# Designs tried in a protein design chat: VH-VL binders against q9h9l3. Part 168

Target 1, 176 residues: q9h9l3
Amino acid sequence: PRKMVAIDCEMVGTGPKGHVSSLARCSIVNYNGDVLYDEYILPPCHIVDYRTRWSGIRKQHMVNATPFKIARGQILKILTGKIVVGHAIHNDFKALQYFHPKSLTRDTSHIPPLNRKADCPENATMSLKHLTKKLLNRDIQVGKSGHSSVEDAQATMELYKLVEVEWEEHLARNPP

## First folded at step 10 (VH-VL)

Design G23 (framework fv_fezakinumab)
Fold by ESMFold2-Fast, scan of step 10:
Structure G23 (fold): chain C 176 residues (1-176), chain A 120 residues (1-120), chain B 111 residues (1-111)
Amino acid sequence: as target 1 above (176 residues)
Amino acid sequence: QVQLVQSGAEVKKPGASVKVSCKASGYTFTDYYMHWVRQAPGQGLEWVGWIDPDSGGTFYAQKFRGRVTMTRDTSISTAYMELSRLRSDDTAVYYCARGDYTYGYEFDLWGRGTLVTVSS
Amino acid sequence: QAVLTQPPSVSGAPGQRVTISCTGSSSNIGAGYDVHWYQQLPGTAPKLLIYDNSNRPSGVPDRFSGSKSGTSASLAITGLQAEDEADYYCQSYDSSLEAWVFGGGTQLTVL
């Protein structure tokens, strides 16, 4: 069996008017929710917009933050060869400039059985906050000081575990 | 309608630089990565690199790092590939090709190619 | 040198079946990356023929099919026609190179 991890990243705005999303924090947890990686990451470009309300990133977090190239190397070593779980995970992979095999990727925003358990339309894209409240009876992303990528990664893993047996069987019959 | 139109053939001397353009139309330019692939006469396909037109971010195959630069101009939906310090073995047809950045890694739309000849 | 291995040529008569193999390694096809196939007619750009191992774009006839197993993939062409005479390339992604990689190409001759 392959090992499984869950990832969640926080991005800040760089480039003209802060429209470009650049990696500023990454959290990775194992199957049981234990933290394997959690670092603030310094983008190579000037930060225009910290997007603090959503990212939780502030200027002080960039002091002694790990430079992007070094952080990327560390993160990819953890992800390589593993089943990687995330929510809208394509945003995280894009920020990492990373291409993970689709057969080893699990996106909890696009798993029809998970939506069905939450009484949501199977093909809808539901937020992590909504699914976590409906299925785990837990409030995440509370308040206005930004999200915790550790909390989000842990919730994402727990959501996946609710459908793991059914979804892995489906993928074995219908390879991606 | 949906197409990639490349600049015309170039003849260069060894040591020169060449800049090839690829103009996209019929789709949202910033929604797809633009890849560059080359093919030497009678040879196979070789991936050069990609540019994300949205961010301007780039990634190049190790063989071309230090010699290739990819850029884009979103106001005219055009991507560029510049290859410097040309050698005779850089003679090839250079293609631009569109790729999805998330769900598919295949190249579903290709330009017609630009022949670059490097000779004395 | 191509990263993925294809036979340099294959031939068949009209109406026959041919199979073109594509052999990779643990860092590409063996790592779980999908295989895509392109058809290149003489003097033209490559055209996507098969994507994500076995899917056909609109307009590609069902006599073209793809499969993947372990570190290898195959393109099958049934009911060969003269217009199928072309070069065929497989493609995947390689995690060690962090690059899209191609096979060396297979020239199909319809006898």
Scores: ipSAE 0.765, ipTM 0.899, lowest interface PAE 1.0, mean pLDDT 92
Fold by OpenDDE, second read of step 11:
Structure G23 (fold): chain C 176 residues (1-176), chain A 120 residues (1-120), chain B 111 residues (1-111)
Amino acid sequence: as target 1 above (176 residues)
Amino acid sequence: QVQLVQSGAEVKKPGASVKVSCKASGYTFTDYYMHWVRQAPGQGLEWVGWIDPDSGGTFYAQKFRGRVTMTRDTSISTAYMELSRLRSDDTAVYYCARGDYTYGYEFDLWGRGTLVTVSS
Amino acid sequence: QAVLTQPPSVSGAPGQRVTISCTGSSSNIGAGYDVHWYQQLPGTAPKLLIYDNSNRPSGVPDRFSGSKSGTSASLAITGLQAEDEADYYCQSYDSSLEAWVFGGGTQLTVL
């Protein structure tokens, strides 16, 4: 069986009017929630909007941030060959300018059994915060200080573990 | 009708630049990546790169980096591919093709192609 | 020269079964990336024929089927018809090249 990791990224705004989402932090945890990677990342373009309220990113975090090109290489080495779990994970992959095999991707925002367990419509897109509260009785993304990508990645992994057996069986019978 | 309409054929000299357009209709332009693929006469398909119409982000095949520039105008749902420093071996039909926004899935919609001829 | 290897040509009589192979490596098909197939009729743009290894888009007859195993994929056409004469291309993603890659194409001739 392949190793499993969970990923969560924070983005800042670059480009004209800060409308371009650029990777500014990436956190990766293993199956047990241990942090494998957690770095602030320096976008190649000038940051126009730190989006601090949501991203938790401040200007001071960019002083010694890892250049995007280097960070991307480090992250890809970790992800390659693994089952990658994330929430709305397409945003993370997009920010990384990376494509992971669909068969090795698990998006907790699109797992009907997970929603069902949380008493939510199976085909609805629920937030990580909501699912975490309902199923793990834990509050994440609290306050105005921004999100913690480590916390979010850990929550994502824990959520997936709740439905892992059922979902893996489903995927085996119904490959994407 | 869902379709991609490309600009007409181009004839260029070596060293020149060419800019091909691709107008999308029948779907939300920003919900899909726009890929560009070329095909030399009698040859196979070659991926050039993609653009995210929503953010304007691009990613090019290594072979074309430094020579290709992809842009978009969301107001008219149009993607552009510009190739500079043209060579004879750049002669090809250039296709725009729609790819899934989420994971870079298959190319489910293609333009009819734009022939670019590079000759002295 | 193409990253994915296809036979340059295959042929069959009407009603027969033909298969087109697509051989990749550990950095594309073998890495778990899905394989897609395209049909290109003479003088036309490619058309999506099979996606995600074995799925058919709307309008594609069930006599077309795809499969994937290890580092290779295969397109099978049963009940071969004259209109099936075309070029067929497999496609995947290569993690080492960071690019979408195509096979060299297979010309199918219906005898």
Scores: ipSAE 0.274, ipTM 0.769, lowest interface PAE 2.1, mean pLDDT 93

Design G24 (framework fv_fezakinumab)
Fold by ESMFold2-Fast, scan of step 10:
Structure G24 (fold): chain C 176 residues (1-176), chain A 120 residues (1-120), chain B 111 residues (1-111)
Amino acid sequence: as target 1 above (176 residues)
Amino acid sequence: QVQLVQSGAEVKKPGASVKVSCKASGYTFTDYYMHWVRQAPGQGLEWVGWIDPDSGGTFYAQKFRGRVTMTRDTSISTAYMELSRLRSDDTAVYYCARGDYNYGYEFDLWGRGTLVTVSS
Amino acid sequence: QAVLTQPPSVSGAPGQRVTISCTGSSSNIGAGYDVHWYQQLPGTAPKLLIYDNSNRPSGVPDRFSGSKSGTSASLAITGLQAEDEADYYCQSYDSSLEAWVFGGGTQLTVL
C-alpha cells in the first residue's frame, strides 16, 4: 500500500505591502495524526506582514527558523512517493515551489462526497473550519493567536479518512 | 483573444546577452506560470525555466543557472527571459508557454517563438 | 540527450493507425507524473494535443488518444490524414531534475 500524509502550511506576507505569500511554517502528519515534520521556516525575503491573526507566526519564531532552501529539501523528501492530503493544497505546493503528481494528491476542499456528508452543495468550496465542525464536531482555528498548522493537518487527515474508501474507489474508476 | 505575443528575431555575437519578451493577453497574467522552452534548428524541445508572475519567483533548469534571468512586468502583462554570455549553441527558437500550478502541468498556450541567432 | 525516449520517426498511409511510444524512468513517468503530448506542424509553435495522459483539449479529434502504463506512455493516431504530418513530443515532469522534460520528438510521415 502507498503511504499517506497530510500537510498544512502557514504563510507570511513579503514583497510590496506584504502582498506576496511566503512559507513560514509547515506541518506534516502521518495517517494516524502523528507529527512527522513541524518547523518554522525563514523566508529568503524580508517579512513585511506576519499575518499573525491567521498564521500564528511571530518575530520570535524566526530566530531559529530553518532557512527556506533547507526546509524545502526536508519537506520534499517526506512528500515524495506518498499520497499527500491537504485542504486547498495548491497553496501549500505553490509556497513550496513544488509539483506533486496529481494522481497522488488529495484536496479536501474539492471532494464532492465530503461536501455531501456535510449537507453542503457538492461543487462548493467549504473551509476546513466549517467541514471539521460539521463532520467531526470539533472547533479548530479558535481564538486570536493564529492557526496551528499541526491541528489543521490532523483535522484534514481525519476528514479525508471519512471518505477515503469511497474516494479511492472513485479515483480508481475515474483516474485524475 | 487568448494569446502570447513574442518579440522579434535577434542576431547576437558570442559573449553578448539577449532579452526576449512575451506579452500575455486574454487571461489574468498572474494566474499562470510562464515557462520558457527553446528549440535549436532541427532539434527537439528543451525546458529553460519558469517564472510565477504573481510572486516574481523563478526556477531555472540546471544547465542555464547563472546565465538566465526571468522577470515580468505585471502592469503590461509581459514576461522576459534574458540569456547572457551567449554561445553559438544557444542559437534556437525561444518559446514562452503558459502552465498552471494547480493540478495541470501541461503547457496549453504557446507564443509563436523568437529566433535568436548567435554567430561570429 | 533527451530525458524521455521516443522513436525518431514513424510512417503510415492515409487511414492507417500509428503509435508513438514515450519511455521514461522512476523519477518522472514512473513517479506518477502525467504525460502530455504536443503536435508541431512544420514552421509553427508546438500545440497541446493530449494532456494528463489521455485527455483531449477542445478541438482535437478523437482519433488522437493517449495512454500511460508504468514508466511509459503512448500516443495513438487512427484514421491517419495528410495533415497529421508533423513532429510529436511527449512531456512530463522529473522530480530528480525538478524540471519539465521532453522526449526527443518523433517525425510522422504520411506516405
Scores: ipSAE 0.753, ipTM 0.900, lowest interface PAE 1.2, mean pLDDT 92

Design G25 (framework fv_fezakinumab)
Fold by ESMFold2-Fast, scan of step 10:
Structure G25 (fold): chain C 176 residues (1-176), chain A 120 residues (1-120), chain B 111 residues (1-111)
Amino acid sequence: as target 1 above (176 residues)
Amino acid sequence: QVQLVQSGAEVKKPGASVKVSCKASGYTFTDYYMHWVRQAPGQGLEWVGWIDPDYGGTFYAQKFRGRVTMTRDTSISTAYMELSRLRSDDTAVYYCARGDYSYGYEFDLWGRGTLVTVSS
Amino acid sequence: QAVLTQPPSVSGAPGQRVTISCTGSSSNIGAGYDVHWYQQLPGTAPKLLIYDNSNRPSGVPDRFSGSKSGTSASLAITGLQAEDEADYYCQSYDSSLEAWVFGGGTQLTVL
């Protein structure tokens, strides 16, 4: 497979007043958008707020969910040594308690050429939904039943592919 | 202005516990991870673990699991590291250090250190 | 034991150049993790000297520079001054240990 994958995670609220964001689903797709991983994940703490409108997570999804420690091991095995693409990807890595090399990380919320193609300010953080509509003419995250992390990961990979050649050349000449 | 202030030196008996504090000021406490690093007399630096002050999540080096506990109190911007079942080879200066999760893995701000001496 | 390998000592005269090596493995520097360098003067806490391989924090003179290639990194100090006498530590992240790792430290002596 190509050495590049895209990731998107869904979080639920745990801890006091549901303030803590805990991993509850992770989807990983390859360069062509094929699903490599997609599992519901059981947080080690009691879920206070499913955040269903955004996460798409419901109590039923937790019944056969993979325990956090096991899921984390599986996910890290897929990510290790690969270029990982995401949107506001620091949130996903934080939920995984994972530190990926900066040189192998691509965040579509912080790629100036991508914002420029969407007629957005280069340093603004645009939503995945907005960029996907502007640049791919596709609606994602529709309705109020929550987001599909598979759909989001696929959209993220396609967005990156629009600037891949120019951005990789930029990074090769200007290493982080 | 931007600083980490640690609690004072401690002398403990083998088998006791020690709790070191690290008070942050001059920046938003919850925006940075707090790392703990120790240094035995005349020796090098050894990473102990980190705490995310925002969510309270922790991760400890394998060597310290079962003996170390990291906590924080966001109301006073203070992080704590408690090490239990102390041994003489736990004698070291313990540092807290700030790390940004999102934009860098380096430790850009350090406390002055707390000397913990473990002796019978 | 230190996970990253540094020479225990280096020395030079004022005005000379010295280099301090930091050798890692495929699970840390070789995996693409950046290398950071810290200066520790006697009796003080470590201070960040170089971050992300070659970047200098504000206030660090350009006499200090860093580089990384393959599984190794190096710190170069040109125009040595007496105040550069200190211990220097490299640092990276190790994916197998899931831990920040340090070199054993290099004591720099200035004549």
Scores: ipSAE 0.709, ipTM 0.880, lowest interface PAE 1.3, mean pLDDT 91

Design G26 (framework fv_fezakinumab)
Fold by ESMFold2-Fast, scan of step 10:
Structure G26 (fold): chain C 176 residues (1-176), chain A 120 residues (1-120), chain B 111 residues (1-111)
Amino acid sequence: as target 1 above (176 residues)
Amino acid sequence: QVQLVQSGAEVKKPGASVKVSCKASGYTFTDYYMHWVRQAPGQGLEWVGWIDPDFGGTFYAQKFRGRVTMTRDTSISTAYMELSRLRSDDTAVYYCARGDYSYGYEFDLWGRGTLVTVSS
Amino acid sequence: QAVLTQPPSVSGAPGQRVTISCTGSSSNIGAGYDVHWYQQLPGTAPKLLIYDNSNRPSGVPDRFSGSKSGTSASLAITGLQAEDEADYYCQSYDSSLEAWVFGGGTQLTVL
């Protein structure tokens, strides 16, 4: 069996008017929710907008942050060969400039059985906050001072576990 | 129409640089990566690199690092590939191609190609 | 040298079935990356024929089908027609090179 991890990244705004999303934090947890990686990451470009309300990132977090190139190498070493779970995970992979195999990727924003358990339309894209509240009775991303990527990664793994047996059987019969 | 329109053929001398353009239309330019692929006469396809038009991030095949530069201009939905210090074995048709950054990574839309001839 | 291995040529008569193989390694097809196929008519750009191992874009006839097993993939063309005469390329992603990789191409001749 392949090992499984969950990932969540935080992005800040760089480039003109801060419209470019650059990686500024990454958290990776194992199947049991234990933290394997959690670092602030320094973008190579000047940060225009910390997007603190959502990212939880402030200027002080950048002082000792790991440079992007080094952080990327560390993260890819953890992800390679594993089943990687995330929510809207292609945003995380894009920020990492990383191409993970589709057959080893699990996106909790696009798993029809998960939406069904939440009484949501199977093909709708539901937020992590909504699914976590509905299915795990847990409030995440609380308040206005930003999200915890560790908390989000842990919630994402727990959500996937609710449908893991059913979804893995589906994928074995209907390879992507 | 969803299409990629490339600049015209170029003839260059060894040591010169060439800059090929690729203008996208009919879709949101910043939603897809732009790849560059070349094909020498009678030979197969060779991947050169990609640019993310959204933020300008680039990644080049090791063979071309130090000689290729990819840029874009979002105001005119145009991607550029510049290859410097040209050699005769850089003679090829250069294609731009659209790729999703998610899942399978196929190139679903191609430009018609730009022939670059490097001769003395 | 191409990273993915294809036979340089294949031939068949109208109405027949032909199969084109694409052999990779543990860092590309064997790592779980999908295989895509392109058709290239002489003097034209490649056109996406099959994506994600076995899916057809709109407008591609069901005579074209793809499959993948282990470190290899194949393209099957049934009911072969004269207009199928072209070069065919497989493509995948290679994690060790961090690059898109192509097969060397297979020239299909319709006899």
Scores: ipSAE 0.685, ipTM 0.873, lowest interface PAE 1.3, mean pLDDT 91

Design G27 (framework fv_fezakinumab)
Fold by ESMFold2-Fast, scan of step 10:
Structure G27 (fold): chain C 176 residues (1-176), chain A 120 residues (1-120), chain B 111 residues (1-111)
Amino acid sequence: as target 1 above (176 residues)
Amino acid sequence: QVQLVQSGAEVKKPGASVKVSCKASGYTFTDYYMHWVRQAPGQGLEWVGWIDPDWGGTFYAQKFRGRVTMTRDTSISTAYMELSRLRSDDTAVYYCARGDYSYGYEFDLWGRGTLVTVSS
Amino acid sequence: QAVLTQPPSVSGAPGQRVTISCTGSSSNIGAGYDVHWYQQLPGTAPKLLIYDNSNRPSGVPDRFSGSKSGTSASLAITGLQAEDEADYYCQSYDSSLEAWVFGGGTQLTVL
């Protein structure tokens, strides 16, 4: 059986007017929700906007943060050859400058059966917060101090497990 | 229309540099990676590298590191590839091609190519 | 040398079927990366013919089909026409090289 992990990343604003999204934290959990990786990551470009309300990143977290090139190498070693679960996961892969095989990628923002269980339109892109509340009766991303990428990765894995059997059967019949 | 328009043919001497441009239109320039692919006369396709027009990040094939530089200008939706210290075996048609950054890794839109001839 | 292996040439008569193979390794096709196919008519840029193993872009007739198994992929062309005479390239992504990789190309001759 191929191993499965879930990932969630936090981005800060770099570049002109802080409009570029650069990786500043990455969390990876295993199938049971145990943390395999959780590090603050120092972008190669100057941080213009910490986006703290959403990212939870503050200047203090950058002091001992792992440089991007080193963190990327560590993260890719964990992801390679595994089924990777995420929510709107293309944003995480873009921030990592990483190309994961589609056949091994599971995006909980694009799984019609999951939306159906949540009484949402099958083709809509629903937020992780909404799906987690509706299907797991759990509030995540609460308060104004920013999101926890560990909490988000754990919720993402649990959401996927609700439809795993059904969705894996679907993918076997209809390869991506 | 959705298209990539490349600069005209170049003739260079060994040791010179060449800069090829690729102007995008009909789509959001910053939503797609721009790839560069070359093809020597009578030979196959060879990937050179990509640039993310959003922030200017680049990644080059190992063979070209130290000689290639990719840049872009978002105000005119144009990507550039500069190849330095030219050799005769750099003679090729250089293509720019669009690739999605999310789920699609195929190159769905190609420029018509720019012939670069390196001769003494 | 090309990273993906294709036969250098293939030929068939009008109306017949031909297949073009594309052989990779564990770091590309074998790692689960999809295979894409491009058609290059003489003097023109490559055109996307098949993407993600078996999907056709708008305007590509259904006589062109693709498949993938293990570390290899195939392009099948049925009902060959003179207009199909072109070079065909397979493409994938290689995780070890962190690069897009192409086959060496197959020249299709009709008749």
Scores: ipSAE 0.726, ipTM 0.886, lowest interface PAE 1.2, mean pLDDT 91

Design G28 (framework fv_fezakinumab)
Fold by OpenDDE, second read of step 11:
Structure G28 (fold): chain C 176 residues (1-176), chain A 120 residues (1-120), chain B 111 residues (1-111)
Amino acid sequence: as target 1 above (176 residues)
Amino acid sequence: QVQLVQSGAEVKKPGASVKVSCKASGYTFTDYYMHWVRQAPGQGLEWVGWIDPDTGGTFYAQKFRGRVTMTRDTSISTAYMELSRLRSDDTAVYYCARGDYSYGYEFDLWGRGTLVTVSS
Amino acid sequence: QAVLTQPPSVSGAPGQRVTISCTGSSSNIGAGYDVHWYQQLPGTAPKLLIYDNSNRPSGVPDRFSGSKSGTSASLAITGLQAEDEADYYCQSYDSSLEAWVFGGGTQLTVL
């Protein structure tokens, strides 16, 4: 069996109006929830909107942040060859300017058995916060101080573990 | 030069309205929120609200909701704060201050303030 | 009255170290919102002194420093100078009030 990791990224706004989402923090945890990577990342472009309310990123976090190119290399080294679990993970990969093999990707925002277990419509896109509350009886992303990418990555991994056996069997019969 | 230039002092009667202006120069007006903060004589600072000059969106402190209106004219990089139904405890120096698009961000540029006196 | 609590006044002799405390709660400083500090000289508008807990804008001497822990923050001034005589305000954001909040202000007197 392949090693499995979960990833969650926080993004800030760059570009003239801050509409470009740029990686500013990345957290990676292993199957047991242990932190393998957790770094603030300095975007290559000027930050226009820190999106602190959601991202938790502030100016001071960028003072000693790891330059994007360096961070990207570190992160890719961790992800290569592994099954990568995330929630709405296409956003994380987009921010990383990286495309992980689809066969090795698990997106908890698109797993019907997970939604079914949470008494949600199977084809609906549910939030990580909602699924975590329903299935793990845990509150995440509480308050207005921003998300914790480590917390979110850990929750994502735990959610996937609930449906891992069923979903892996499904994927084996129906490869992406 | 990066600066905020505010309108002159105002004297008003109770029940009247006052409108203070704040003209920005030296930077892109729409790239920063414009906050308003007031200070009664000999007292501390009190946040009134902010406006997003780009969209016109506003957010007011609960204390002033229904009585304050913030607007802007992007063509002349000017923000306005109007306070209605004035009372004596509204007497204060009103400052405009520049801030980033986020909660808890600092105010890195201030106007010199506008004294508003409410007296019968 | 102020959401953040500061001592009304502090004093020190030239060359000494003084500290100004800023006590908040779980809905502001304790919620993880950054603390900023402002210096207000007599008859002038406030000036940003410290941002994001401990960072100095350009032009602010390194004898000014800020820190944050738990629900409180502190401003420290070393090598006190006569020109430091002013009012100092801490600032943060309160999630329960949905507002930027200030301390009551601290008057610093240089003896």
Scores: ipSAE 0.000, ipTM 0.572, lowest interface PAE 11.3, mean pLDDT 91
Fold by ESMFold2-Fast, scan of step 10:
Order: sequence, then structure tokens, then C-alpha cells
Structure G28 (fold): chain C 176 residues (1-176), chain A 120 residues (1-120), chain B 111 residues (1-111)
Amino acid sequence: as target 1 above (176 residues)
Amino acid sequence: QVQLVQSGAEVKKPGASVKVSCKASGYTFTDYYMHWVRQAPGQGLEWVGWIDPDTGGTFYAQKFRGRVTMTRDTSISTAYMELSRLRSDDTAVYYCARGDYSYGYEFDLWGRGTLVTVSS
Amino acid sequence: QAVLTQPPSVSGAPGQRVTISCTGSSSNIGAGYDVHWYQQLPGTAPKLLIYDNSNRPSGVPDRFSGSKSGTSASLAITGLQAEDEADYYCQSYDSSLEAWVFGGGTQLTVL
């Protein structure tokens, strides 16, 4: 069987009016929720909007942050060949400039059985916070101090484990 | 309606630079990556690189790093590929092609191509 | 030269079935990346024929089908017609090169 990891990234705003999302933190956890990677990452472009309410990132975190090129290399070594779980994971892959195989990607924002367990429409895109509260009875992303990408990655893995057996069987019969 | 319109044929001397344009219409320019692919006469397809029109981010094939630059102008929905220090073996038709970064990696829309001839 | 391997040519008579192979490696098709196929008529740009191994864009007849197994993929054309005479290219993504890669192309001749 292939190893499975979960990823969550935090983005800051760069470019005109801070409208470009640039990678500024990445957390990766293993199947059991143990942290494999958690680093602040320095974007190559000037940060115009830290988006602190959501990202939890402040200027102080950038002082000794890993440069993007180096961090990307480290992250890709961890992701390559593994089943990667995330929530709205295409945003994380875009920030990493990374193309992971669809057959090895699991997006908890697009798993119909998971929405069904949460009493949500199967085709709806539900937030990580909502699914985690409904299915795990846990509050994440609390307050205005920003999100913890470690907490989000751990919650994402636990959510996937709730539907893992039936979803892997579905994918084996209906390859993406 | 949905189309990519490329600039006209170019004839260049070795050592010169060429800049090919690709104007998108009929879709939201910033929602798709723009890829560049070339094809030498009688030869196969070769990927050059991509640009993300939303961020301006780029990634180039190893063979072209240091010689190719991709840019875009979102106000006119146009992508550009500039290739410098041209050699005779750069003679090819250069295509722009659209790719979805989030849900597919295939190139579903292609420009008609721009012939670049490099001759002494 | 090409990263993915295709036969340089294939031929068939009208109404027959032809198959075009595309052989990759552990860093592309073998790594789980999908295979896409393009048809190029003489003097034209390539046109997407099959995407994500076996899916057809609107307007592509069901005579064209794709499959993938291990490190290889195949394009099958049934009920061969004169209009199918073209060059066919497979494409995937290579994780080691971090690049889109193409097969060398296969020229289909309808006898």
C-alpha cells in the first residue's frame, strides 16, 4: 500500500493590492497525525497583505523563514509517490507550483460520502471548519489570531479516515 | 468564440531574439495556465513552459532556462513568449495552448501556431 | 529523443481497428499521471482527442477510445475512416523533469 499524508498551506497576499496568493507556511502530517514538516516560507515577492486573520502569519515569522525554492524542494520530496489528502487542495498545489497525480490526490472538499455523513448536499463544497465541527465535534480555526496549518492538516486526515474504506473502494472501481 | 490568436510568422538571424504573442478571447484569461509548445519541421511536439496569467508565475523546461521568458498583459488578455540567442535549430512552429491548473493537465485549446525561421 | 515512446507509423484499411501504443516510465505514466491524446491533421494545430486516459471531448466520436495500464497507454480507433489519417501524439506529465512530455508521434495511414 502507498503511504498517506495530509497537507495544509497558509498563503499571504503579494502583487498588486495583495491579490496574488503566495505560499508562506506549509504543514504536512502522516496518517497518525504526526508532524512531518512545518515551516514558515519566505515568498520571493514583497508581502503586501499578511492576511493574518486567516493565515496566522505575521512579519516576525518571515525573519528566519525558509526561502520558497528550498522549501518547495523539501515539500515535494515528502509528497512524491504518496497519497496526499487536503481540503480544497488545488489551492495548495497551485501555491507550490506542483502537479500531483489525480489518482493519488484526495480532496475532502469533494468527497460525496463525507458530505452525506455531515447531513450536507453531496455536491456542495463545505468548509473544513464546518465538516470538522459536524463530524469530529471539534472546533478549529477559532478566533481571529489565524489558522494553524498543523491543526488543519490533522483535522483533514481525521476527516478522510472516516470515509477511507468506502472511498478507496469507490476509486478502485471508478478510477479517476 | 473561445480562441487563441497568435502573432504572424517571423524570420530572424542567429543570435537575435523573437517575441511571439497569444491573445485569448471567449473565456476568463486568468482562470487557465498558458503553455507554450514548439514543433520543428517534420518533427514532434516539445513543451517549452507555462505561465500563470493570474500570478505572472512561470516554469520553463530545463532545455530553455536562461533563453526563454514568458510574460502576460491581463488588460488585453495576451501572453508572450520571448526566446533569445536564437539558433538555426530553434526553427519551429510555436504554439500557445490552454491548460487548467486545478482539475486537468491536458491542453484543450490551441492557437494556430507561429512559424519562426532562424537562418543565416 | 522523445520521453514517451510511440511507434513511428501504423496503417489499416477502412473499417478496421488500429491501436497506437504510448510507453512511459516510473516518473510519468508509472507515477500515476494521466495520459492525453492529440490528433494533428496536416498543416493544422494539434486537437485534443482523449483526456485523462479515456475521456472524450464533445464532438469526438466513440470510435476513438483510450486506456492506461502500468507504465503504458493505448489509443484505439475502430471503424477506421479516411478522415482519420493524421499524426497522433500522447502526452503526460513527468515528475522528475517537472515537465509536460510528449510521445514522438505516430503517423496513421489509411490504405
Scores: ipSAE 0.768, ipTM 0.899, lowest interface PAE 1.0, mean pLDDT 91

